Miniprotein binders against p81326. Designs and how they scored, part 12

Target 1, 226 residues: p81326
Amino acid sequence: MLHFGGFIMEINHISKILEKEREEYIRNKVEEYLKQGFSKDDAVNKANQSWRTYIGHRIQDVIYNLLKKFLKDSGLKVTTDKALNNRNLPEELDKVKRLIAINYGEYLFLPDADVIVYKVENNDIKIIAIISVKNSFRERRFETTYWKLKLKESPVTSHIKVFLATPDKDNEISYKCPNGKPKKMRIILEYELDGIYFLKEDFEETEKAKHFGKIVEDIIEISKKL

## First folded at step 15 (miniprotein)

Design G37
Fold by ESMFold2, fold request of step 19:
Structure G37 (fold): chain B 226 residues (1-226), chain A 83 residues (1-83)
Amino acid sequence: as target 1 above (226 residues)
Amino acid sequence: SEEEKKIEELLKKADELLWEAEELAKKGDYEEAIKELEEAVKLLEEALKIAKELGNEDLIKLVEWLLKLLKYLIEEIKKKLEE
């Protein structure tokens, strides 16, 4: 049974759609920083940095709401690391949090898991997948692979699929061998992760590197095996 | 709950119209594709009104994104129609 919709398939336009917000956002942020006493140069730099954070959160919100809608009919539930960090967690979400947390002695940390997909069967919660949403790879380029490796170390979390979702507008990981040379970042990410899902049209597709519109079917198929 | 069911039905109808519009655009029937997308926009505008009355922030964000998407697609198809 194929569970998809036209809305999920058209996400490849997300960077172009959201870019329309940039000019107004930057203008408002520059004004805000100037009023805080920053120089014009500093205000512009801070506004551009603020935009990068904002656009990342916007993409994450779109992905979360789409997955929540399109996985619902398959009995799959979706939450976010933001929701799991709230003070008063319902029992169900508290269990989800504990099932993905990584133990560092007396400390417990959530992996980079912007979006979490899970199911509830017979009073038990099973984590299916986490999706890390990355707009840029300038910093923390291999953070998602670190969390995949940590999740593999425990029998409680070793089954969890770890996906990366990205527009990759600057083509940092879109091709395995651009200009005939292996791209380390693409090759390592694809090797270590369970999938990379691109929010654009132009990239080198492989068994693990796909258009984001395929993620719903992939998650549903994985859930049937768990 | 009944209002949430109404939103779900509006979203399903809008999604069906999007699929139909995509098939029409594939065939080159751009004017009819635009008409289907404009109807989907009307359904989503109704869904947004209901979501706001409920105060359901997740549904509001979802529908606002879907409206942005449909309006973007309408503009892109209009560009093709004018070629």
Scores: ipSAE 0.720, ipTM 0.885, lowest interface PAE 1.0, mean pLDDT 88
Fold by OpenDDE base, fold request of step 19:
Structure G37 (fold): chain B 226 residues (1-226), chain A 83 residues (1-83)
Amino acid sequence: as target 1 above (226 residues)
Amino acid sequence: SEEEKKIEELLKKADELLWEAEELAKKGDYEEAIKELEEAVKLLEEALKIAKELGNEDLIKLVEWLLKLLKYLIEEIKKKLEE
């Protein structure tokens, strides 16, 4: 049993740790926007918006780096959609890019893929999983579901698992029926996706909804079947 | 590389210390838990130095995160000692 070490389990603190940076970040951004000629109210609003983007990227980076490290010993590799957004890609990444592309007739587009897990066997690349990282569900609540459904439409991509990783700070999808009221978003995401992994302890656990600490084991298991 | 192996060893030891510290904290042995976490911080600081020397941005970011995590945990345990 790969005892995924304390570092993965303690991911629960990610939100609290990163939120400590918020006040200073906001202050600095407000000052920057004021210098650019924005009003105080506009500067504050822009700073808050910038923070949402910033914190999302920070969480994504942490997850990426953790997965990269803990999957390495299993011979699995990770990349990101950002890394694939280059004209001159190494051969391996160019192949990865092509293997996750979705066909829209005249055009191929990539799904939103914060983390892409793949393996290389005999110079062949197999895509194992795509992980979407969401800090909040304020916008585009079912975007990950859309990409999962699109990937299912092709025999080239239908095998790719799609996971969601989130701290879910606002408890938007942590429970299915809190206070007897169904949370539509949790139910749909759990139904359509291959798994939801929480960066917290306070959630309703199911077969598909698990703590983030299980994601490495699950990915390794999937990789063995491919 | 040898340097990467050294980083991996340091990370492994730090992870073990974290696990031990958590068990100690659960038992109320907060002072010993803090000591182990502080040792883990030292190991990660060494790892960070090596990662910077290698210029490996991903490892740098990883170790920086882990350092933040350990420091946070130390602070949280210290709060419990003052209570």
Scores: ipSAE 0.725, ipTM 0.890, lowest interface PAE 0.6, mean pLDDT 93
Fold by OpenDDE base, fold request of step 19:
Structure G37 (fold): chain B 226 residues (1-226), chain A 83 residues (1-83)
Amino acid sequence: as target 1 above (226 residues)
Amino acid sequence: SEEEKKIEELLKKADELLWEAEELAKKGDYEEAIKELEEAVKLLEEALKIAKELGNEDLIKLVEWLLKLLKYLIEEIKKKLEE
């Protein structure tokens, strides 16, 4: 039995829990923008944009912290792309950074990686998985797919699993063919990525589309094969 | 550290209580479910205290989230009791 299984399963409520903060957040931001001289309409629009960014970060933080805790007992470590964006990195993180870098000829760039899972064995770093956390699919819908494909192009990074975690509150990718109409985004993401993990219960489950509660086990299993 | 181990123990117990509470709620034993969750909240509050003393920001954030979760679940079950 996975340690903390209940807490992982109850992630389904994340959207509802965090959305309780929305009204107050919006009100405060609107007031702030009005004081800055914006019109009422502009203030509301800016507040809503700010909220989207804010809530996205909050969800990412929750996922990061959960994975960090649940994977710890297995000896697996987690970090983020943000943590890697420092000039002075510990040796371990510097190695992680180099092992996820994508070659563009004269340049190396990092993929978007909200969560990076890796292990240390005999002073060697092995990257296991990258998890992208998305609250909505309004922008950069296939960015995660792009990074997966780029990582696959190199023997150095081709083994790295790329997962998407989302509450999909707008049901953009929860079902493949709702009402008999194919959802392009769901089909492509599921095809190209190694897995999609939903922070909700109402979705079409497949071999690659699972509840978030399965991600820890899946990552541990992958880690054993590396 | 010893403190970290204590936090882990508290979290484990809280998780177990959550599972029990969920099973109770499924059976319609809402009052007992709430009691279990309230106990879990107490454990998490202790964990939070220790995490703050350690200055471990990641653990603090984790436990704060879990507290929000449990409190939310309690509220939801209470609503069911009123129905």
Scores: ipSAE 0.728, ipTM 0.891, lowest interface PAE 0.6, mean pLDDT 93
Fold by ESMFold2, look of step 17:
Structure G37 (fold): chain B 226 residues (1-226), chain A 83 residues (1-83)
Amino acid sequence: as target 1 above (226 residues)
Amino acid sequence: SEEEKKIEELLKKADELLWEAEELAKKGDYEEAIKELEEAVKLLEEALKIAKELGNEDLIKLVEWLLKLLKYLIEEIKKKLEE
């Protein structure tokens, strides 16, 4: 039995639950932008942009906190790219940062990794997976596949599993051939990534495209092989 | 700490109640499912109080999310009960 499995399996409601906050959030943000001197039209546009950023971060926070709690008993640790960008990193997190950094000639950069899962054995760190959390695919449609391909280029990072977690509210990648037409974005994402985890009920399930409730078991299984 | 162990126990009990409520709802026992979920809410409210006393921001956010989840489920089951 998966510990806390009920809580993680019910995450499929996350978009509906968080959307209830939208109206109050938008009203407060419009008021704030009007006080800053923006026109009504500009304030509304900025408030909607602010909401999209806010809701994306809220979904990331939920996923981070769930994974941190539910993976703890399996000896797995969880961090975020935000935590790794702090200027005064503890040695453990500095090692995590160095183990996922990508070389661009004279420069080293982190992939855009929202959530990072790793383990510590005898002071050695093994990166298990990164999870990219996408609320929509309006921009950065293939960002996650780019980072997977870059991680595959080096023997020190090629083992790292790269997952996408998404509510996909607008059904942008939920089906391979909606209305008989191949959906390029879904097909490429599923082919290149190690898994897509949907935070909703209605999507085309495959070996790589699963309900988010399966992610904890999958990560634990992967960690046992490393 | 002892407080963190208590939160862990409260979360485990609340998750068990959620599993029981899901089984009850599948059988159409909506009133019983709501009662189980309301008990789980009480356990999470206790966990939230302890998490706030500890000042553990990540744990506070987790429990607040779980409370939102359970309350959402209660309202959805109440809709089915009224049908």
Scores: ipSAE 0.707, ipTM 0.881, lowest interface PAE 1.1, mean pLDDT 89
Fold by OpenDDE base, look of step 17:
Parts: structure tokens; C-alpha cells; sequence
Structure G37 (fold): chain B 226 residues (1-226), chain A 83 residues (1-83)
């Protein structure tokens, strides 16, 4: 049921749309940091760093809201790691939190999980997928891979699919071997993860590397096998 | 809720208009495409109003994004008309 198929496909413009806000955002942040006593150069640098964080959250929010809406009719539920970072959770979310926890001996920690997709059947919760949303790969390039590998180590979490969603605006992972040179990051991420979903049209499509518009269908299909 | 259903209907209609607009644009009927998108914007604005009345933050954010998207598309098509 690709209701809203047009809206999903047009997500390709997300980077361009959100970048329109950058100039004003930077200006305001620079002013803020100057008032805090930073030098002009420091203020600009801090503003740029702030923007990277901000734009990342905005993209994540868009993805979250789209998935929540498109998966609702299938009976699937969506949450975020942020929603799970609460001392007092509803029973359902508390169960979700426990079902994605990674064992470190004396401690349980949660993986980075920007979006969590799960279903409730007969009062049992089944975690279907975790989606990591990344705007750029300048930092923490293999963080998502780390969490995937950790989730595989436990029979409790080994079934959880881990996906990466990205606009890849800098074409860091859009192609496997551009100009005859292998892109290590694309190859490794595609190998280790269950799928990569691009918020753009210009990329090398494979079995695991798809347009974001396919993620809903893929998740629904996975959910039926669980 | 009935209000949520209304939002869903509005979103669906807006999506249909988007599809039509895309097809029109592919054929070079840019003026008509813009008209369809502008109608879709009106539907989303109504949806946003309802979402705000409901206080549903997720729906508000969703519709706001979709509005930005449609407005962006209109601008892009307008640029093509000027070329």
C-alpha cells in the first residue's frame, strides 16, 4: 500500500530543502557565541558544528515521521532511542528498550537507534528493525556497523535488521567503485548492514542498497517473517 | 479519531495531486503542474491546522515537512518556466 508514494519519492530533495535554513541558522548561532565571549573564528566554527548536529536531527525527525505514518496501516509501531531515554517508561516502551539492549557483562547498554520499528502481537513485542540516520560520514563512519555486529552476538537481538538511511550528499557511499577505485566505506557498510537506503536518486543500486522509498515495503516483508 | 481520519484523507489527496503534478511536469505542462501543487498545499495547510488543534506533534512535524517539500517543488517548476 504505497499510499503517499509521491511524498516518499520526493524525499530526494531533503538536503536541498533543509540547507536553505543554514545561512540564517549560522548567522544566529554566530551572534549567540559572540555574545558568550568567543572570538569570531571560534564562533563561526562552533556555529558550523552546531549546524551539523541540527541538520542531522532534522533529517532524523523527517525519517521518523515518515516511517511512523507509512508503517501505521500495517500495524507496525515506531519509536526512537530518545523516547527510550526516560526513567519512567510505559510498559510497551520499557519492553522495547529491554529487547534492544546489548549485554556488556555487568551492564546493559542500548545501541544507537535513531528509529526503532517493532510490532505487538498477543502482548509480545518483536523488534523488527533499527534504522540509523546519517547525514554525513565524516565522523563515526562504522558506528552503525559496530551496533549491528553487537546485536548479532545475542540470540535475543540477532534477528533485528539494521538499516542505514542517508542522503549521502558528499557521495561517500553512493557508488562502490567510482573511477575504478573501491569505496571502502560503501563496501563495508553494505556487507555488514542489512540494507542502505538513499534519500537521493544518484546512487549505485544493489540488493542491499536501495532508494528510501523501498524501506517501508522491506520492513513490512521482514515483519511477516517474524 | 475523526480529526485524524480527516488529516489522513487530506494527505492522501495531496499525494494524489503530487503524482498528477509530476506527470504533468514530465509532459511539459508546468503551469498546470504548479496549479495542482498549489491545491495540494492548501490541503496540507488544512491538515496542519487540524494537527495543531489536536496537539499531535508528530503529525504537525510531518505536515510541515510536506509543506516545505511542495513549496520547494513549486519553486523548482517555476524556474523551469522561466527558462
Amino acid sequence: as target 1 above (226 residues)
Amino acid sequence: SEEEKKIEELLKKADELLWEAEELAKKGDYEEAIKELEEAVKLLEEALKIAKELGNEDLIKLVEWLLKLLKYLIEEIKKKLEE
Scores: ipSAE 0.766, ipTM 0.904, lowest interface PAE 0.6, mean pLDDT 93
Fold by ESMFold2, fold request of step 19:
Structure G37 (fold): chain B 226 residues (1-226), chain A 83 residues (1-83)
Amino acid sequence: as target 1 above (226 residues)
Amino acid sequence: SEEEKKIEELLKKADELLWEAEELAKKGDYEEAIKELEEAVKLLEEALKIAKELGNEDLIKLVEWLLKLLKYLIEEIKKKLEE
């Protein structure tokens, strides 16, 4: 079963913990931009833009390393789309890449996946799940659902589970019907995806919308059916 | 390797201490919870040293996150104790 349960249960603090990094990050970035000759106002604006990208990557890194650790004893391996885009790809990862690629006639593209979970059995690779990590939904709101729908179109990829992991600190998708009105984004994401996993406590839990601490158990159970 | 097995044992002990600290904090035993978390931090600091000696970047990042998490929890429990 799940080892290290205390560590994954405390993931709820990720937004607050990473927000504490913001002040130092902004200060360092402002100094960098000032050295490049930007005005103080421009340096601050650029630093704030840089922070939004940085915190997204930080959350992805935390999720990747936790999943890699928690899934290894169950014989499951974890990689990232960044790793799959390297030029000199090991044979195992090249097979992973080919098993998730989507064909558009003369073109072959990877779905936008942040974290990929797979297993290796007798030199055969089976893709279990793709996890998209979103800090906010200001843009690309339904990108993950597009990729799920494309993966469903082929027998080779139709089994792949597509999950969304998010702290959703601004409550953009935390509730299905806030104030009695259906929230389109939450309803569509939950309907189309195989699961939404929240990195916080305050959200409406459903069969598909769960605390992030449940994702390891869910992935392990799915892998047993493949 | 033997070093990787040692890191694994340190992480297991630290997680057990975190679990115990959470139980203590739920009961209002904040001073004991802080002591358990501080012991877990020491175990993770040892794990980080070994991970750096191995050059295992993924383990280094994992342990650095776990240390940041535990130190955050200690700070939050200390705030509860001051209330």
Scores: ipSAE 0.714, ipTM 0.887, lowest interface PAE 1.1, mean pLDDT 89

Design G37
Fold by ESMFold2, look of step 15:
Structure G37 (fold): chain B 226 residues (1-226), chain A 83 residues (1-83)
Amino acid sequence: as target 1 above (226 residues)
Amino acid sequence: SEEEKKIEELLKKADELLWEAEELAKKGDYEEAIKELEEAVKLLEEALKIAKELGNEDLIKLVEWLLKLLKYLIEEIKKKLEE
């Protein structure tokens, strides 16, 4: 039984709802750049670039707040890689940071994760999952799979589930074999990751490729096995 | 705090109304579904006022997005009603 099942049923709409902000955002940003002295063409290009950054952060923020709330009653906590990079890091979050760090000889790096789910049991912290939020696949297409492979290399991090959440508006990974040809990116991501969660309705569902609303139930079930 | 417990209660009641509204919409009872969603909006507006008084930024952001979700759903059901 999931608490907040009504809200959870509808969280596939995050990207669609936020996309309605685009027209007003672009208009306001173009006006702002024109006042700064940019040409019309430059202002439009800069506004579109600004939107891509803005919408990516907005989607991450909504996902963070929803998961933080919806997982709380199951004893699960949620943080972000941004929070883990703060200078005034509480001891609990410092432990979370150390538990996902990857050793590269004399260097320690965090995997590229937007949202981290963990639990605390008797002062011990257990990392359950990391979620990478990708608005598009124009750049760094397989970064998330790289981090999954690195986490699998150590027995202390190999249990960590690595999920991808995406609206995939350009249909880069929505189908395995569109027009009869295998989509390499979708097939590799699905093979290597623990799950792909779509923030839209039109995609090919599989055991690993699901509507985003399923992520709450999946994380809770995984946490019970650990 | 007592205020945080009140927000939690309001969110749970709004969630129940959303669930009922989705079931009504499946049956084609669009006007009743809208009424349930509008009641849920009132509960979330109350929750937002309390969250702002507390200065809890995470709760404010959560409730603001949930309000945006409910208003989106109301408009989608109104489109179906006009058909």
Scores: ipSAE 0.708, ipTM 0.879, lowest interface PAE 1.1, mean pLDDT 89
Fold by OpenDDE base, fold request of step 19:
Structure G37 (fold): chain B 226 residues (1-226), chain A 83 residues (1-83)
Amino acid sequence: as target 1 above (226 residues)
Amino acid sequence: SEEEKKIEELLKKADELLWEAEELAKKGDYEEAIKELEEAVKLLEEALKIAKELGNEDLIKLVEWLLKLLKYLIEEIKKKLEE
């Protein structure tokens, strides 16, 4: 059992740790928006919106870096959709980009892929998994599901596992039926996706819903079957 | 590179210390837990220095996060000691 080190297990604190930056961030953004001519109320609202975007990126970066580190010894590589958003890509990344592309007839588009895990064997690239990182489910709550379904439609991409990683700070999907009431979002996401990984301890664990600490092992296991 | 290997070793040791510290904290040995975490912080600070020297942005970001994590944990344990 690769004792996934304390660093992965303690990911539970990510929301609390990053929230410490909020006050300063909001203050600075409010000042910026005031200078742009916005009212105080508008400036505050815009700052809060900006924070939501910012914190989402911060969480994504942490997850990316952790996965990159912990998957390295297994020979697995990681990249991001952002890294693929270049005209001139190294051959390896260009291949990765092509192997995750979704066909829309005349057009190929990439799924939202915060983290892409792949391996290189004999100069061939195999995409293993895409991890979507969501801090909150206020917007685009089923977008990850959409991409999973689209990836399933092609024999080129049907094998790609799609995972969701989230701290679920607002407990939107932590439990299936809290107080006997079904949480539609949890049920649908768990049904459609290959797994949900929580950056917290307080959640209903199932075969597909696990603590983030399990994601590395799961990915490695999947990679061995490809 | 040799420098990257050194970073990896430092990270591994820091992770081990974190694990030990967690076990100590579970047992109520908070002072010893903090001591181990402080040692882990020192290791990460060294790793960060090397990462910066290498100009490896990903490693820098990783180590910076880990430092934040350890410092947070130390603070949380200190709060428990005060209770």
Scores: ipSAE 0.729, ipTM 0.892, lowest interface PAE 0.6, mean pLDDT 93

